# VHH binders against NADH-quinone oxidoreductase subunit I 1 (nuoI1): the designs that were tried, part 22

Target 1, 152 residues: NADH-quinone oxidoreductase subunit I 1 (nuoI1), of Koribacter versatilis (q1is57)
Amino acid sequence: MSIAPLLRKVFLIDLIKGLSITFKYQAPKDCQTEQYPQERPVITDRFRGQPMMKLGENGETLCIGCNLCALACPENLIAMKSDRDPVTKKKVMVTYVYDVSRCMFCGLCEEACPTQSLKLGTGYEMALYSREGMVLDRKVLEHRTAPEPYEK
Key: E = the ipSAE of ESMFold2; O = the ipSAE of OpenDDE; V2 = 0.75 times the mean of E and O plus 0.25 times the DockQ between their complexes.

## First folded at step 22 (VHH; framework vhh_8k46_1)

Design y1 (from w1 with N57R F104Y; at its last look DockQ between E and O 0.05; V2 from the best seeds 0.00; counts 0 for: pae E 15.1 > 2, placed apart)
Fold by ESMFold2, look of step 22:
Structure y1 (fold): chain B 152 residues (1-152), chain A 122 residues (1-122)
Amino acid sequence: as target 1 above (152 residues)
Amino acid sequence: AVQLQASGGGFVQPGGSLRLSCAASGFTFDDYYMGWFRQAPGKEREFVSAIYSWGGRTYYADSVKGRFTISRDNSKNTVYLQMNSLRAEDTATYYCAAGEWSLYKSEEYDYWGQGTQVTVSS
């Protein structure tokens, strides 16, 4: 090879050019990522996060026990049982189980709910130390609220 | 195996009070309606009271409303029936039961206790 191409190979000019390009992007002002948990994303209302069950104005359940959410779930992670309320003669939900550990957050259960009771909220911090907490019951689902937006 | 053990029965004078308890084992207590039924000799078991698995919503037969109070303690897997202002007509064997789907129909309850005798007489 001539001396000029050899010098380029000996001094690793192509490597240095590549390293120079990537080194320019090390400055924090050029970083495109958010540094979780110190920096957190702004969550839109279309986000599909932690499941919750909305309550009416009097704190009553809006779920009518139709089982449509369980039928719509492709992972079969929803189980519910219902009974007829002897006073109102309406079908009511008795137990509700949602296994978040297998949930892929597709939103099909939310779309299937006729009363808009089941909702995928905006919460995304769901890590737990045990699987026990990942199986949500009615009590947990009904006490959730949408997280407040993060301010950076 | 599943067991329901009712206790707290006895003899009491009219107007007296008793507290029945039913300890449960062998199933997931939180998932079941718990109910009390009573049976006088020669008669069908009749509904007395029931309590939901969550929220603590309660149901009572009309004959016992205002006199009986049902409660449950999920940490102890126990359901209670506080019976006040007892009458001679309340004399019966009281059974506790657990079921998933219906509060009223005895044939739809999955598990039954041995029963405890309550006798109200003077």
Scores: ipSAE 0.000, ipTM 0.120, lowest interface PAE 15.1, mean pLDDT 75
Fold by OpenDDE, look of step 22:
Structure y1 (fold): chain B 152 residues (1-152), chain A 122 residues (1-122)
Amino acid sequence: as target 1 above (152 residues)
Amino acid sequence: AVQLQASGGGFVQPGGSLRLSCAASGFTFDDYYMGWFRQAPGKEREFVSAIYSWGGRTYYADSVKGRFTISRDNSKNTVYLQMNSLRAEDTATYYCAAGEWSLYKSEEYDYWGQGTQVTVSS
């Protein structure tokens, strides 16, 4: 029996139907959301997270100061200075700045790096209280390790 | 004034051990590479080891890797170089250095301590 449209409105049948569906999926077993930080996602190898600079086996920089990463960045958040090494006569990176606060984690900078020095790592917990702390220099980038899990 | 005071050098037989210490004053280690260099007579000064405060990352020359261990005590503003399995070729004057950006190049270190002599001989 088709309930008259007016009666459906008066008794809010459609609303109740909607709510019943919503509440049907409120059980914990039906929850599809990971409960951070107690539950953490599985990070894949191709995840683009915290920028870092890989070092050689002895800790030497792999960066050759070519500036290709900076040029590849659509946000122009990378700035670097290079100089010529007086001994080797090779171009070397002197300073490096990466503004992670402006990063969209596209990975173009990583792809552009001919020595694979620059990498987006698997870390994703990068929140800070100040934006000033998000301007990363070569010291921070070269010494980044696996992220420390947030437990609070 | 910034000072680096190195100590712990001496005479040892091959296979012996020494522990060098470098006490820093006038600055904090928080943003510095603390490094050890050595210079043998008639040779150039060479990098031995360094430690960075952030993450405690350590670096070693290939010639000392596996034998030397660098560590630091921030509470004492002191860096240590544990030298094990010493060889005759390790004989040199050892220098402690501090720098903000440099790791391997002596020219880029900002502060230097006095040398301590290490002699490995039978």
Scores: ipSAE 0.011, ipTM 0.271, lowest interface PAE 9.5, mean pLDDT 85
ESMFold2 (binder alone), look of step 22: mean pLDDT 79; pTM 0.788

Design y2 (from w1 with N57R F104Y K105E E107K; at its last look DockQ between E and O 0.20; V2 from the best seeds 0.00; counts 0 for: pae E 14.7 > 2, placed apart)
Fold by OpenDDE, look of step 22:
Structure y2 (fold): chain B 152 residues (1-152), chain A 122 residues (1-122)
Amino acid sequence: as target 1 above (152 residues)
Amino acid sequence: AVQLQASGGGFVQPGGSLRLSCAASGFTFDDYYMGWFRQAPGKEREFVSAIYSWGGRTYYADSVKGRFTISRDNSKNTVYLQMNSLRAEDTATYYCAAGEWSLYESKEYDYWGQGTQVTVSS
């Protein structure tokens, strides 16, 4: 029996139907959302997270100061200075700055790095109280490890 | 004034252990590499070990890997070098150094302590 349209409005049948559907999926077993920080996502190998600089086996920099990463960055958030080593006569990176606050984690900088020095790691907990702390230098990048999990 | 005071050197038999300490004053370790170098008579000064404040990453010369352990106590502003399984070739004057940028090159360390003698002999 088709309920008259007016009666449906008066009794809010459509609203009740909608609400019933919504409440049907409120059980914890039906929750599809990961409850951070108690539940953490599985991070894949190709995840693009916190930037870091990989070092060689002896702790030497793999960066050759080529500036390709900076050029590849659509946000222009990478700045570096290079110089010529007086002994080896090779171009060497002197300073490196990465503004992670402007990063969209596209990975173009990583792809552009011929020595695979620059890498986007699996860390994703990079929130800070101030933007000033998000300008990373080579010291931070070279010593960056997996972040300590946030449990609060 | 920045000062590095090294201590803990001495005489030990082969296979023995020593613990060197370097107390820093006049600066904080937060942004520095704290390193140990050694110089034997007639040889060049060589890198032994370093620790970086951020993340506590440690570095060792190949000759001391597995035998030496560098650590730090930020509350005491002190860096330690635990030297185990000492050998005759470890005999040298050991120097504590602090630098902001480089790990392995002595010329890039900004501050140096007085040397402490380590002698390994039977």
Scores: ipSAE 0.005, ipTM 0.247, lowest interface PAE 11.0, mean pLDDT 85
Fold by ESMFold2, look of step 22:
Structure y2 (fold): chain B 152 residues (1-152), chain A 122 residues (1-122)
Amino acid sequence: as target 1 above (152 residues)
Amino acid sequence: AVQLQASGGGFVQPGGSLRLSCAASGFTFDDYYMGWFRQAPGKEREFVSAIYSWGGRTYYADSVKGRFTISRDNSKNTVYLQMNSLRAEDTATYYCAAGEWSLYESKEYDYWGQGTQVTVSS
């Protein structure tokens, strides 16, 4: 048999050819991935991230205290307390607790809300060192805003 | 000791204006819902207005909506009720209250002030 094909195997020519291809693409500018945290993704409007509660134009609560979000949650991580408005005698939400540590971001609570008050916003950076900080109250939920879109 | 000190009441002619103040001490003001109630002689105490500690959200009874404005100044631990276009029906003793559990029901407020008299008369 010819020595040329055998010498290609002994000197690992095919391996070197493969390595040269991957070496050409080592430059950081050819990297396809997003380099978090200096590069951050643009989040669409339909993204299901950190929960928030929308407020009306006058800063009023849109939640009517119906408890439908808690009933829809498969993980049972929502609890609320309501009271009756002395003028209208209708339920009004007073306290609200959302345990985001067990949240699957499924959006069923958002879909169940009749006034579109509860929304899964666009925030995705929610890691904490403690589980207790993952329990959100009404104060946190109502003051949460959508994060600013990443600008290139 | 927890104290709520209501002030700013007085006599005013119909169509006039008054500003009530309720200064609070002895508790964490920022964590409490603040409300105003009023009681005319021979009537039950009724809800007037409330303001949440966070977000500045406000509620008003239908009888006063558009005429009264509630606000709070957390740096002074004070809640204000600006009353405009006063009517004879607004004559009552006005009480301020603070609570954690109820926006609207007087039985669920934890702390109450002594009240300040507002009299609208020509």
Scores: ipSAE 0.000, ipTM 0.146, lowest interface PAE 14.7, mean pLDDT 75
ESMFold2 (binder alone), look of step 22: mean pLDDT 79; pTM 0.789

Design y3 (from w1 with Y33W N57K F104Y; at its last look DockQ between E and O 0.01; V2 from the best seeds 0.00; counts 0 for: pae E 15.2 > 2, placed apart)
Fold by ESMFold2, look of step 22:
Structure y3 (fold): chain B 152 residues (1-152), chain A 122 residues (1-122)
Amino acid sequence: as target 1 above (152 residues)
Amino acid sequence: AVQLQASGGGFVQPGGSLRLSCAASGFTFDDYWMGWFRQAPGKEREFVSAIYSWGGKTYYADSVKGRFTISRDNSKNTVYLQMNSLRAEDTATYYCAAGEWSLYKSEEYDYWGQGTQVTVSS
């Protein structure tokens, strides 16, 4: 057990037991549950429209291997192959190659992606705190460690 | 409900031609890969061809390249397989299938038709 002066701990123990709150100890705010970005959403960085593949919150691949992005590309800059996982029976993307040298930055591949896994350029904001990458192959697309440009 | 109806099968002589049709309903045809598979009695279902609505990109099994041509008409929700230079080895039940992804394997397709018999006899 702890013996402490009239400080934060004694007040909290009283509260837990269901006693009334009598002290005027007020944190600056009760609980800040919403974290609003103060970033300027209309500001664009020099990302050169480089593609990345977003991962889910558990680090899983969001790409379902549909090849729609490759088919939507007017310059045919995307090549991928997929297989079905023999355990889960779900289609899994195996290889992915994106040649950015001739990219027109049209965004058709991003629009075609049904899971919004493929992204080009900055978008509006980084919503998931996920790592992001510059494109070469699947390893670079999914596991690039690039910090948010405005976050230090 | 999703329905795929394959038709156009029959008997042909070796070297003959046949065109299969697969009419689709109950889904957004334009966004799906359409494929043809075939299965001879006692054998595994085999990939034949696939096509997607955008850009008309087509895929073929090596055994049918140069002889079969797949096409689609999105206004009629129909996919076609033109089979030329038919051989006895092409005898099978032909199935059409639809899936949302780039698909080479039969387990990757979500919807299947009943099939149509193609027999090439000498």
Scores: ipSAE 0.000, ipTM 0.109, lowest interface PAE 15.2, mean pLDDT 63
Fold by OpenDDE, look of step 22:
Structure y3 (fold): chain B 152 residues (1-152), chain A 122 residues (1-122)
Amino acid sequence: as target 1 above (152 residues)
Amino acid sequence: AVQLQASGGGFVQPGGSLRLSCAASGFTFDDYWMGWFRQAPGKEREFVSAIYSWGGKTYYADSVKGRFTISRDNSKNTVYLQMNSLRAEDTATYYCAAGEWSLYKSEEYDYWGQGTQVTVSS
């Protein structure tokens, strides 16, 4: 080994050079990271977050009980029961369960919904202390929830 | 006390425009949906539009889509409803509302302002 390479190792020149570069970008002005929760990201319209069921303008369900969302779900986290309306003779959703704790937010269920009833909303703060609270029924899903802000 | 004060209503010809404003006091917009409802004589109160500060998500009734635009200024605690291409069927008393949850249903809104009359007539 030539003396020069050995000296470089002994004095950790390459390490110091590396560290100098790293520390050069430590100033707050060079920070590219959003400081959550003080700084919240801008959520796009295509963001796949908290599941919800869109209602019609009169508060009626847009779900037709077709079960396509459940079939489309690779995690099989959607379960529903449908029945035939005795008056209209149309298939109607009776019960609906969505286990959000198992959701990977792929959006296949949303895409599969022919009436666009099921949507992945823009909410992303869905953490709970118990998994039990993550099993969402139709009542919860039909009530669009505002994101619950995280507090330190 | 929470107050919602709506303004900007008036008379306009068909095809005209109005801009409604709702100034809120007594609470912060950060965690609230701001909505507009309207009620025509002899009709039920109906949803018009809503906006949430987080993400800027907006919702519109089908009857006003493409014509109305809801916006908000958090610094002023004010929500706006720009109404373009107004029609006779848009004639109603317009109400500003605030709620913690985004709802199409009026029953889910916590606070209501006084109505402002919008009349579209030739």
Scores: ipSAE 0.008, ipTM 0.260, lowest interface PAE 9.4, mean pLDDT 86
ESMFold2 (binder alone), look of step 22: mean pLDDT 77; pTM 0.775

Design y4 (from w1 with D30S D31E N57H F104Y; at its last look DockQ between E and O 0.05; V2 from the best seeds 0.00; counts 0 for: pae E 16.9 > 2, placed apart)
Fold by ESMFold2, look of step 22:
Structure y4 (fold): chain B 152 residues (1-152), chain A 122 residues (1-122)
Amino acid sequence: as target 1 above (152 residues)
Amino acid sequence: AVQLQASGGGFVQPGGSLRLSCAASGFTFSEYYMGWFRQAPGKEREFVSAIYSWGGHTYYADSVKGRFTISRDNSKNTVYLQMNSLRAEDTATYYCAAGEWSLYKSEEYDYWGQGTQVTVSS
């Protein structure tokens, strides 16, 4: 009929049809997205997240104070100091600073570490209200152990 | 005045355990390297164990590694030495010491405690 297309346009039939399609997918069981934080993605072991410093079996520092991670960092955000071990006379890492606020998570520091002490873990919840909190010291890095598995 | 008060010594049978404590006062404990030394009668004072000011590094003499554990509690200004699997050779007066540098030589520590006697005898 010659007036049907006009009436459909006036009464917004195509708009109502479109709205019905989106309404059809509003049921929670049809939701395709992950509902953070109640639903969290499975993070693989190769994910490059927040840095951590792994400790040995007895809690000893694996870092040998070589500074290779700082040299490898393209943003120069790692600084460390070493001191002599009183027993072995070898250098030992004393101070370690990692500025996560400028980190691009490239993993070059992890690749450069000869003892596999420095690792980019699976932590992705790194937002803070201050820049001071994003400058990680040795205490923070060593306290962050292997990531806990997320249950999903 | 600086004071290091060592305690926890005593008599124990071979294979037994003791826990030594050293309470510190008169200096900023969190900035000091803490160590334990021992001296048997007629012998030189020898290094036993040491721990850095922030507690991240621990060191042990070869003769005690795996048997002794050093720790510190900066909130209580106290360093501890857990001694397990004690042997007759461990009999000595145990001294705690504090220094500003990561040192293991007895002559390089700044402050010393009075010592506590540990005797391991059948």
Scores: ipSAE 0.000, ipTM 0.108, lowest interface PAE 16.9, mean pLDDT 76
Fold by OpenDDE, look of step 22:
Structure y4 (fold): chain B 152 residues (1-152), chain A 122 residues (1-122)
Amino acid sequence: as target 1 above (152 residues)
Amino acid sequence: AVQLQASGGGFVQPGGSLRLSCAASGFTFSEYYMGWFRQAPGKEREFVSAIYSWGGHTYYADSVKGRFTISRDNSKNTVYLQMNSLRAEDTATYYCAAGEWSLYKSEEYDYWGQGTQVTVSS
């Protein structure tokens, strides 16, 4: 065994080299981390965040109860009930639930929606203290529009 | 047979509190919206509060927000309405209702209990 490698180990030369590199980037100017919530990220149009259900101009649902979003979900976190409207004889969505606690925000459900009713919005502050309440019903989804920023 | 039995009404002074209870039987309690409505003399029945069975989301009329709290105990098939800071305008007959699909409209609820009178007066 060459004495040189042994000496390098004894003096921890490689460790010191590694640490020196790490510390070189510790200056504030080199920091790439956004300091949330004081600094908030710029959200792009393609951002997949909080699920919402868009309504028509008159406040009517755009959902036609087709269940394609539920089928597209790899986590199977969407469930809905539909019925036939007695007057129009059309299939209508009656209830809709979205378990956001299980969502990986892949956007497949949004893509699958033929009426573009289901949308992953730009909101990202969805944390709760309990898992309870993370199963969103249609009323919650239909009233989600703008994100509410966390101020603490 | 479906039954909704409401209780807990009474007389209270302004600023007082009451807790209404509604015991349900005859249907799958955990799969329904449970709601409270009220009707004052000469007024229309109005929505007060509801709780969604799946996820436990709660909904309130603007007039009761911050003062009333709805909750449910699935093990007892009972929904509760905690009413705090009661006002004279809260005087009404309160009704418990259950609906599979509906939330705000009384016409959409499938089952109704008997009314319980709440009177807020000095």
Scores: ipSAE 0.016, ipTM 0.292, lowest interface PAE 7.5, mean pLDDT 86
ESMFold2 (binder alone), look of step 22: mean pLDDT 80; pTM 0.798

Design y5 (from w1 with D31E N57R F104L K105D; at its last look DockQ between E and O 0.01; V2 from the best seeds 0.00; counts 0 for: pae E 14.9 > 2, placed apart)
Fold by OpenDDE, look of step 22:
Structure y5 (fold): chain B 152 residues (1-152), chain A 122 residues (1-122)
Amino acid sequence: as target 1 above (152 residues)
Amino acid sequence: AVQLQASGGGFVQPGGSLRLSCAASGFTFDEYYMGWFRQAPGKEREFVSAIYSWGGRTYYADSVKGRFTISRDNSKNTVYLQMNSLRAEDTATYYCAAGEWSLLDSEEYDYWGQGTQVTVSS
């Protein structure tokens, strides 16, 4: 090994150079990090966040129990049960579950929904203390609104 | 006809292990939640463990958590309860149950098997 490379190692010149660059960008003016929750991101209209189910004008479900959303999900985190209404003879959704803990928020399920019932909303504060609480049923999905901001 | 046939009960010393099996027939096994309940003499029936068909999510009573493991084999229509580190308090008649809904309440289960006796004694 040449003496020069050895001296560079002994004096940690490369490390110091690296650190100097790092510290150059530590000023608040150079900080690009949003300080959550004091600073919140601007959410765009196409943001894929909290799953929800839209209701019709009369509060009726728009879901027709077609299961296309479940089939479209690469993570297989959607499951539903459907039955035939004894009066109308139409297929109706009975139960619906969405495991948000496994969701990568790709939006394929939303795209697959023929009635646009399933929507990924703009909510992003979905953290819970247990994964068990992240299995959402139709009641939760149908009543999801804009998230209440967390304040520390 | 729907049938739930439980087996695997017996006598075991404290600290021992047993494996219960429940073979199901007469319904679509993979569409149901399978549960185990137990009843000791003079006590009420209590929830032990359940496994959900979707995702294979499992639930345990606090008294058996870390000691018991529930599993299922859809190809055999069978649910299993591996019981380790058995205690005298685990002595009871164990019942297999099937339900369409994911509830821990015994009233929500549609089908029940015959009980299998588990006795933990020195």
Scores: ipSAE 0.006, ipTM 0.239, lowest interface PAE 10.9, mean pLDDT 85
Fold by ESMFold2, look of step 22:
Order: C-alpha cells, then structure tokens, then sequence
Structure y5 (fold): chain B 152 residues (1-152), chain A 122 residues (1-122)
C-alpha cells in the first residue's frame, strides 16, 4: 500500500534493473555457448553417434549375419542379406544397408549385436545434400574410422 | 589381366632384414585388402600379414608380430613387407594376395602373385 512500491511499478525500476544486469553480461568473456565450428565439445565414448561396423584384429568381419540388429531397430532402417558358405556352412553377411536419415540413435541395434560388430560411434557431423548419401552400405560402415578432429 | 608381382626375396643370415614388394596392376588397387602369405615345403599356406584398403589398418600373425611391418602405397599400387630379425623358421615362399572381404582365409582372396623365395640360414 505505500507509495514507494507503486512508484517502482510505474517507473519500471525493476525492468531497468533487469536490463542493467543483461548489459553487464554482454562481454564476450561471459559467453557460455559453444561457437561451432571454432569450438567443439569433447565427445565421450558412450556417445551414440554415426554408425560403424568394427572389424576383428585380423581384419575379418565380426558380423555373423544373424539379422538381430534389423529386428531390434524400431524404425526398420537396417536391411541385410546373408548366404551360407558352401565349405564351412556358416552364415555369411553379403549385403548390409543402414539408413541414417531415419536413425534416432537409440542404440538398440548396438545392444542386439552379439559380436559387438555394429557400433554407434562418436561422429556427429552427418549432414549431406542428398538423401541417397544417407544410406550407408557395408563398405562405408566397415571402413569408417573415428572422425579426425576438426581443423580450423 | 590382373597381375601381382612379388619381389625382394633372397638369402639372408639369421637376424638379417629383407623388404618384399608386391606391385599390382589390372584392378582398382585402393578397393582391395592386401595380404602376405607364406608356404614352406610340405606345409599349408600360412597367413603372415595384411593391410586393408582405407587407412592402413594392419594385421599380423602372432609368429611375426613386432618383427614384420606391412605398408601400402596406393599411388604406386604396391604393398611392402619389411621383415626384420629374420629366423630360420621364416624360410618360405612368400605370396602376396588381394581380396575384397576377408584377410584370414586364403580361399577368400581373389588374386595371387607368383611368390618370392626367402631363405634364412645360418
């Protein structure tokens, strides 16, 4: 009921004080955002990013052609073909397709893989100019290495 | 026709070094895994080393790890095997091979060279 609280409302003293605080923090030293691409975050090993297929120590594929990753994918973005080796009778993966354009990076395919061949890596820069480039084949997945650090 | 020409073999004393080369022609070299196998008389071919097409990931048999080094030069279509600290058991004919998929099973390699003899004797 005092005149002082009313005058503060009429003259917008609290608004002006708020504006003063905002101007106080305009200095570049107080910027809390990461300014891509000059500043990049450190990516942890548990990050679920760009898919890859790991190869064994001797360069062999670890994929056994079980199709469990495709069954686990809620978006049905994985397709593979397999065949049986006529000598060993083992199932062999022939064709593998991964459509990253619809991938939500949930990691269910990684969890389903019994040999830990399919992995969601640490890459996060996946933008392309065409949808067709977002469909990865076996060659791309098996030969993908960790992205080099972005150079200035 | 596809050709793999292995060279650089010879006679060396134990502890010596040799460098093998395998020059390739007739196919797109950078699409293939390259490997070295060896075969002693009366023995089956044995995996020695391999290097795959994209970034120089290398693989070695346990018997040669730390002594042999594989490398490739895609501009020259050539794979190299530097053999150091040679032992008598390394005596064999060394074959280079090229394959699209597997590096371990000799039957999965598409193309083979004629071989070069390496002899290590006291």
Amino acid sequence: as target 1 above (152 residues)
Amino acid sequence: AVQLQASGGGFVQPGGSLRLSCAASGFTFDEYYMGWFRQAPGKEREFVSAIYSWGGRTYYADSVKGRFTISRDNSKNTVYLQMNSLRAEDTATYYCAAGEWSLLDSEEYDYWGQGTQVTVSS
Scores: ipSAE 0.000, ipTM 0.135, lowest interface PAE 14.9, mean pLDDT 75
ESMFold2 (binder alone), look of step 22: mean pLDDT 79; pTM 0.787

Design y6 (from w1 with Y33R N57Y F104Y; at its last look DockQ between E and O 0.05; V2 from the best seeds 0.00; counts 0 for: pae E 13.9 > 2, grease 25.2 > 24.2, placed apart)
Fold by OpenDDE, look of step 22:
Order: structure tokens, then sequence, then C-alpha cells
Structure y6 (fold): chain B 152 residues (1-152), chain A 122 residues (1-122)
């Protein structure tokens, strides 16, 4: 028997139906959401997270100051200066800036790096209280390690 | 003038402990990585430990891992090396160094202090 439209409105049948469906899936067993920070996602090898600069085995920079990473960045968030080493006569990176606050983590900069110095790591907990702290220089990038898990 | 003044070396028995200190002056201490190197007679200078100001990351040679602890006090412009469970092979002249970038290569450190002798012997 089709309930008259007016009666359906008066008794809020459609609302109750909607709510019943919503509440049907409120059980913990039906929850599909990871409960951060108690539950953390499995990070894959191809995950693009916090930028870092890899060092050589002896702690030397792998960056050759080629500027390809900066050119590859669609957001233009990478700036660097290079100079010629007076002894080796090779081009060397002098300064490096990476504004992570504007990064969309596309990985183009990583791909562009001929020495694989620049890498997007597996860290994803990069929140800071100030945007100023998100402008990373080579000192920060070269000394980044695995992220410390946030447990609060 | 830049100065690195190391102290705390001496004679200890195997299994003993020493704490080295290096007081820095003449440069912006907080901007530099501080490191310790050592050189034994007839051997090359080798990396021992380093600490970077940012994040307080510490680095150790494999031979000293678990026994040595590097720390720094930026308010005092001083870097420390706590050496525990000392062995005969730890006998060397220890050097404090300051650098900006690379960690392990002595050539990448800009400033060096005078050596302090550590002798581990029964």
Amino acid sequence: as target 1 above (152 residues)
Amino acid sequence: AVQLQASGGGFVQPGGSLRLSCAASGFTFDDYRMGWFRQAPGKEREFVSAIYSWGGYTYYADSVKGRFTISRDNSKNTVYLQMNSLRAEDTATYYCAAGEWSLYKSEEYDYWGQGTQVTVSS
C-alpha cells in the first residue's frame, strides 16, 4: 500500500529511512577509516612524502647543482644557486631552498634529478605551527631521516 | 678568530669511561654540525661521531655505536663525547671539528681543534 505523500511528510518517513541506513553502518566492524595516529597506513615504496637529499657513502652531497629539479617543478618552489668549485672546476650547489608548504608531491623534481640526490621519502607527518618552518634548505634536506611517529 | 678547545682526554683502563668536551668560539655555533674524529699512531684519521643542530640527529662510526654518545649544548657552544666501555683500540688523539654539510669526510669540516689524547691501557 503506497502511503499517501502527505502522510509520508508528516511522519518524516524518508528522513527516518535515511537515518536508519546511516546508523546501520555505525558499528565498529563497518568502519573503513584508519584511526590515526593509533592506526597508521602502510606506506609503499613509491610513496611521495617528505623531500630529502641523499648523501653519498662518505656523507658527501650527490647534488651537482644542475638546477633540473627546480626547472621540473610546476610550482616553482625550488630555488638554488650554484658556482664553480675553484679546485675541481666542477659545478657545485651553493644554496638550495625547497618550499614544502607549496609542494603537491608530484615527484617531478625527483625524476628530474640525474644523481638521484633529491628524493621524496616515506614521511608524511610534516605539519608545523608556522609556514616559515616549511622552507627547507640543504641542511635540513640532507639531515632528514625516517619520520618519528606521532602518538598523541 | 675561530677556536675549538677540546678537553677531557686522559688515561683509562679498559672498560672505563671518559667525557670529551669541545668549546667553540668565533663562529655561529648553531649553524654548524659538530663532529669528533680520531687518529691513532700510524693510522689515518677516522670519523667517530657527529651531531647536527637541526633535529639533533647523531651519527656514529660502527666501531663506537652503542658505546659513545655525542651531544651538544648550544647555549654553551659546546659539543660533548661521552665514551663508555672504552677499549684499547679506542686509543687515539681525538679532534673536534665543525662543518656545515657533509658528515663523514674530514675534508668537509671547516674548523678543527687541537687534539686531546685518549689512552686506554691496563
Scores: ipSAE 0.006, ipTM 0.262, lowest interface PAE 10.2, mean pLDDT 85
Fold by ESMFold2, look of step 22:
Structure y6 (fold): chain B 152 residues (1-152), chain A 122 residues (1-122)
Amino acid sequence: as target 1 above (152 residues)
Amino acid sequence: AVQLQASGGGFVQPGGSLRLSCAASGFTFDDYRMGWFRQAPGKEREFVSAIYSWGGYTYYADSVKGRFTISRDNSKNTVYLQMNSLRAEDTATYYCAAGEWSLYKSEEYDYWGQGTQVTVSS
């Protein structure tokens, strides 16, 4: 009778064959993965990363206080306060808060903005030790102050 | 009328602690960011700390980070600055301020308190 199938199970031939295949691919030249953080990916223009607010050529705020971004957000993580400008009598944005800890980076807020003020930029290194630092205010979004960095 | 009343200053030894308070009235406290600034004799007023109107997010100058803690109690319309591990260079008049857009720059704050003196000396 044939004992080859039994001997294969007893001596773990299938396991050894599997290990040999994975060992064959251990050469560094066969590594297909990016070795973060020493190797970093090239980020395309369509990447949806850390939110930013664009400023005009003279540093003025482009946001008109329409609240459309907050209404479009499925997580309702955007809070904006508007007030009436006494000179122009138009609604203007006073405060703006973006809770990036709850953000799923869907881009709906960017699509809703009529002045193209709010955008999702290319930043992807957003980890922090606290949730409090993940709540971005107007100054951080307009690049007036830095958010709390993670510890190296 | 808007009023910011800073209190809690005094004389302490190096390594000691003080807790400053700033009681606010005359505006919607919940909508304003609160900040602390200090000015030593013969020096420009400098930023110390700030706290957002909601969420409790806080900012600190590098010289005080890890030693000072800012907090606010919106039910009492009061902002606090807990100062620990005080040093002689912390000696200054401490001012509280309120602003809708402001964090670091004194020019962006709308309302200012009268100040309270903190003196750290052995």
Scores: ipSAE 0.000, ipTM 0.133, lowest interface PAE 13.9, mean pLDDT 76
ESMFold2 (binder alone), look of step 22: mean pLDDT 80; pTM 0.803

